VH-VL binders against q9yfq1. Designs and how they scored, part 5

Target 1, 117 residues: q9yfq1
Amino acid sequence: MLPVNPRDLEKMMRRLGIKVEQLSADEARIVLGSGETMVFRSPTVIVMRAKGQPPMVYLVGDYTVEKPREETAAEITEEDVALVAEQAGVSMEEARKALEESGGDIAEAILRLKGEE

## First folded at step 24 (VH-VL)

Design aa6
Fold by OpenDDE, last read:
Structure aa6 (fold): chain C 117 residues (1-117), chain A 123 residues (1-123), chain B 108 residues (1-108)
Amino acid sequence: as target 1 above (117 residues)
Amino acid sequence: QLQLQESGPGLVKPSETLSLTCTVSGGSISSSSYYWGWIRQPPGKGLEWIGSIYHSGSTYYNPSLKSRVTISVDTSKNQFSLKLSSVTAADTAVYYCARHERRYGWYKAFDIWGQGTLVTVSS
Amino acid sequence: SYVLTQPPSVSVAPGQTARITCGGNYIGDEYVHWYQQPPGQAPVVVVYDDSDRPSGIPERFSGSNSGNTATLTISRVEAGDEAVYYCQVWDDYGKHYVFGGGTKLTVL
């Protein structure tokens, strides 16, 4: 958590025309260009938005860096695709793509699809 | 050209569930930037947002209606639907489906609308 | 809940300028969108993101937003501009869209 009162932060940033939204997350992952992944556990997420500008996201918390996982090409079954499609509310094609991108990890695929919100 | 069209019964009995479907044509509902929403307008009154859904199934609902509203999406049919349970006369309205974008964290205007469909709640 | 306040009606003579206001707490920090709804028709966006116009909307329609008030300005008003106009924002706190009560524009 930030040492600054969230309300005070919001007020300060409002003066600058910046909207601040503080969110709680269980986990945040950043895939780096090196192939490594920064993993934040239970970070505070601060989203700053200004009109006409891309949003800025701050992750506040401790993090670890994980090496690239060797993607074991898990065989994606039609049942897996159907499950992901149903759980995420997407088409079979989208579900398949998400599964492929997630190395066959159903949970990750679902999160990926839902995370686009 | 992308078009939206509402369909469903124009008459619903009190305490029953209002059910409508919006069919999207001229484009895919599975776009990365757009949400699909429902707005209603009682006769002679203003507009009220009901809720929106992303193609992944993520939803936002009007807090005043949340307990009675379910919005779903069927990407295979390029449709999304509205269910409003336990209807009363107060739910009589023209119901619109519409599209809105989310960009850079901002929820944008409803830029494409259906023509609307009147649903009357009456015994 | 977040509330947008519009005057219930505005009257203007043809050729004159109509201004429709939309009041809201810190509305200037929000993107405001404006809809035109002619009688018996679906709403159509006439101004979005405070001041942008969709393709096909005449330049007579303009918008501004600052402080606690957004304004839709319709210059050189025509008979065809007679409609109900709604402002709209997304309320981040309540996580819902909010419409104003609508303003009926009458062309005298």
Scores: ipSAE 0.608, ipTM 0.814, lowest interface PAE 0.9, mean pLDDT 93
Fold by ESMFold2, look of step 24:
Structure aa6 (fold): chain C 117 residues (1-117), chain A 123 residues (1-123), chain B 108 residues (1-108)
Amino acid sequence: as target 1 above (117 residues)
Amino acid sequence: QLQLQESGPGLVKPSETLSLTCTVSGGSISSSSYYWGWIRQPPGKGLEWIGSIYHSGSTYYNPSLKSRVTISVDTSKNQFSLKLSSVTAADTAVYYCARHERRYGWYKAFDIWGQGTLVTVSS
Amino acid sequence: SYVLTQPPSVSVAPGQTARITCGGNYIGDEYVHWYQQPPGQAPVVVVYDDSDRPSGIPERFSGSNSGNTATLTISRVEAGDEAVYYCQVWDDYGKHYVFGGGTKLTVL
């Protein structure tokens, strides 16, 4: 059984030649294979090191799960539409359609309208 | 390739503040791999680590000097600096800046050093 | 605080082997680094992590570390090896870098 108390753990590991360090952490995140993220706020983070071995990290605390960030369409403004229309020499309607097809990317919309594929 | 160069006054009066700057050239101080340190050597004596800084501004200091030391970084100028307050003759030394790495939680050797600058504390 | 003890001087004849020791309680649990400082110059690392050599350091420089003693070994010593040699660790308990007092190598 391994103690969770940092002071007791440090004393035990010192007898084994293992360095123990508690990190000052405001937050820790574990990105899961599903795309979800475990978020620990103010966790206890303890690093153990010994020569010739990769470090081991204990992460202790409550966590919440965040969903993957949803993708959002870029906002298309009337200013963007006017810029595309002017640069490409097309109507506002044509410019708006090109912007929508380009996900709000002004440079791409202009390129498509000018036929530079 | 990467080079470090100390600069600052070579003479400081007792009780005043010693101020030095280290300029990093041939590489970026903003590297995630490296820490930037100050080490001093009194004439005829050994080496003493003063402190180190990461490019984010995180510092750590020799406990024997901590009350008098401030190390800072200016990433826009590719520089880091040392201030040592309330100096006495005992602070006369060659001051070096040097680079070191942290890997797998281990602080590593100082692999690149500046040439050093002598700072004399005298009335 | 953690103390590293080095002999103040070592003298060897050209072509012989110099051994420079660095003593510390349980120093074998630390990674030891060695620096060469020629007169009037900045230190240069010659061995790091007990026994590794930086690029450009000759094979005749080697290091070992176990128990309470780390050793820098310089075989086939040349006149150009005259310098002061420092050992150094990171003291993980005290959270600071510690240097030995230095060993002056003289080639006679």
Scores: ipSAE 0.274, ipTM 0.691, lowest interface PAE 2.9, mean pLDDT 88
Fold by ESMFold2, last read:
Structure aa6 (fold): chain C 117 residues (1-117), chain A 123 residues (1-123), chain B 108 residues (1-108)
Amino acid sequence: as target 1 above (117 residues)
Amino acid sequence: QLQLQESGPGLVKPSETLSLTCTVSGGSISSSSYYWGWIRQPPGKGLEWIGSIYHSGSTYYNPSLKSRVTISVDTSKNQFSLKLSSVTAADTAVYYCARHERRYGWYKAFDIWGQGTLVTVSS
Amino acid sequence: SYVLTQPPSVSVAPGQTARITCGGNYIGDEYVHWYQQPPGQAPVVVVYDDSDRPSGIPERFSGSNSGNTATLTISRVEAGDEAVYYCQVWDDYGKHYVFGGGTKLTVL
């Protein structure tokens, strides 16, 4: 069992030639294999180093899990479609398709339609 | 191929600010692996680290000099600089710029040095 | 406040082996770097990470580090090896680079 007292733990690590550096970070993020992200707010970061070994990083603090951001089109309104259609000189159906292909970006949709002419 | 060259005035009056620039050539100052440091050597004496800077602007300094030292970086010019305020005759030294790495928390050797420039503090 | 202690000078005959020591409390837990500074020139690293040599440094330069002493060893010393040699560590507690006072190697 490791010592509970932080001072005793540091003494034990020093005796083993292990260097300990404690940092305060604004945020730490771990992107998991699932695509989820562990987000630590203001964690304590402990870096342990010894000659001949890779460094180890130990995060202390509470965290939340964020789900992966899914790709979504921006919300496309009939007003957006009408604006694209008017500016590019195309039908509402052509404008809607261009907006969907542009992720809801009106300027990009207009440029795409004008470039096809 | 990477080279460092110090530049700046060789004479500084007491109480004023010593100011030097190091120009990096044959490589980029913006490399993620490298830190850029200043080291000085008073005539006939040993080496003293002044401080180092990362290309992001993050600095760390010799605690003995920290109150008087500012190191800055200009990545667009591939340069970093030293300002040492309130100088006295004790600050007369050859000033070197040098490169070092930091990997996995280990601070590595200064593997590339400039040729050095003498700065004399005199009236 | 970490201090590295080097002898001020070492004299050795040509062809013999020079040993330059660097003393420090628990220095064996640090990576030690060694620099050669010929007269009037900038320092150049000759050994790093205790025992590694940069490209272009002869195999006769070697280093060791254990306990409270690191040692730079130069075998088959040549006149061209005359220089001041500095050891250097990073003081993890004090958060700064520390150099030894330097050892002048004289080849007689």
Scores: ipSAE 0.239, ipTM 0.679, lowest interface PAE 3.1, mean pLDDT 88
Fold by OpenDDE, fold request of step 25:
Structure aa6 (fold): chain C 117 residues (1-117), chain A 123 residues (1-123), chain B 108 residues (1-108)
Amino acid sequence: as target 1 above (117 residues)
Amino acid sequence: QLQLQESGPGLVKPSETLSLTCTVSGGSISSSSYYWGWIRQPPGKGLEWIGSIYHSGSTYYNPSLKSRVTISVDTSKNQFSLKLSSVTAADTAVYYCARHERRYGWYKAFDIWGQGTLVTVSS
Amino acid sequence: SYVLTQPPSVSVAPGQTARITCGGNYIGDEYVHWYQQPPGQAPVVVVYDDSDRPSGIPERFSGSNSGNTATLTISRVEAGDEAVYYCQVWDDYGKHYVFGGGTKLTVL
């Protein structure tokens, strides 16, 4: 996959004070700031380390980019709001807000309101 | 400050299993950058690394001892343990637990040591 | 397996400089750590990452690492420096820590 013989690469890098380790991986994922994820299938992983420097990791292989999964917002019912409000001891407005922030997850909303998350 | 203390029997019979525990105090064993290791020293001889464990349970063992060594961690007790099976007189040594860091892909020095505990293998 | 070679003993007069070597193939590419072990005591790191010194270790202790040899230098040696010194590296190939055989420093 690499144009250079791995052994030769290692030798070359050694002259530069860089330790090279070549690994095989089944999969590698990089979550980008955009929210997208780069997915490498069976990439070669090259780890380069030098004293006093952070390591550099190279992923060699083809990759796909996956977009963030769109979550369907669950319908928040008045009953849900009331339940959260009651369980968390907060106002209906606060409960509604927590539910909205939690995507309709009642348990998560309650935890948020109780300060557990 | 972080302290390590070895505990366990000082005498083990041949063919039995040596068991030691290292108790970590003054800090959490679940630190993200640190591994917890065992090192031994036979009387009058040099140091030998036995193995290390990460708080997740990932282990590294000395190849010469791998088949007989088991290191485990109990995060709830802030302890990690050593088991060495099928012991012989050659396993008589002072056993140390110690901590070492991994940073930037480098395995670092053992910066904190226990006092060590002598384990004698004798019938 | 990776092997670290130390002289079995080094003798030095008080006030003089002791140098303890640690030989290994391409050891200069590895971080070398040094431990001091006084008689009957646990080892203590005196130099780590080739040349760094832990807090509490006097500046008399220094380290260097290049090529195939790492060196622990102890300047102005004192009687209290008498101990066995071990070098250590992590062997990436064998995935294990390797200690040198130790060097007994005698202060004459």
Scores: ipSAE 0.601, ipTM 0.808, lowest interface PAE 0.9, mean pLDDT 93
Fold by ESMFold2, last read:
Structure aa6 (fold): chain C 117 residues (1-117), chain A 123 residues (1-123), chain B 108 residues (1-108)
Amino acid sequence: as target 1 above (117 residues)
Amino acid sequence: QLQLQESGPGLVKPSETLSLTCTVSGGSISSSSYYWGWIRQPPGKGLEWIGSIYHSGSTYYNPSLKSRVTISVDTSKNQFSLKLSSVTAADTAVYYCARHERRYGWYKAFDIWGQGTLVTVSS
Amino acid sequence: SYVLTQPPSVSVAPGQTARITCGGNYIGDEYVHWYQQPPGQAPVVVVYDDSDRPSGIPERFSGSNSGNTATLTISRVEAGDEAVYYCQVWDDYGKHYVFGGGTKLTVL
């Protein structure tokens, strides 16, 4: 049978070998796969641990959702474009497109352009 | 190869403050993974944990010593220090600095120890 | 406060197996660490997290932990194994590291 009051619940967890720790937190942030962020202000943070298990973290409290900051590829400079164009033997426009498609990664952009040869 | 070395006076008068420094070499004291601890061993006796510090300055202490102990960290010198106030002959011991980790809320073993330094409390 | 109880001494003949116990209430719920301290030297961890060995520690050192007892087992004991052995846990409720009193291993 499950215990009714909170003290009995905590005692039951200990008998099961589950360690419970409550942390003080000013903020907790969860960055979602969408890029949105759940922001908890002064949440209750409870960490539960047992041997042989990964720890579990419970966040309790109100939160807001922040929209993702406008996502940009790494800043693409004209120097980057020129480097890619020169090393891959392509036009500046072709190099810029490859860099944009590669998220600003010079090495990846060069590989894409050279792999097309 | 990370190494720890204790330094400080080997003789301290009763009622005064024992002060030791541990120098970290071959690695950074500012690592997010590691805590830095002090452990002592009176001659012929067992090991006693004194306390530990995180590079941010957060400390935790053995309750039996808490009222007399201060541990501090100086990240610019890659060092952490122990002060133990109001010493008596009972505080005569070999003092070790040591490293440990906290992972997923579990406090880990002391995996690297200094060589230890004997501090004698005597008039 | 949490107490770890070790026998003060254990004696074994060379080549035999030594077993050093560490008793504590609910110690099976804790990760137990074992340290070897040869005379005049700093402690060295030989088993951590109940049963794991650090790099460089031979396989003849092993550990187990269940119920109220953790055990360090040293098989094929050599004269070089003479040392004091300490068990250690973190006491989550008392918020401190606790060492056992130590066990002196004598190789006869």
Scores: ipSAE 0.283, ipTM 0.688, lowest interface PAE 2.8, mean pLDDT 88

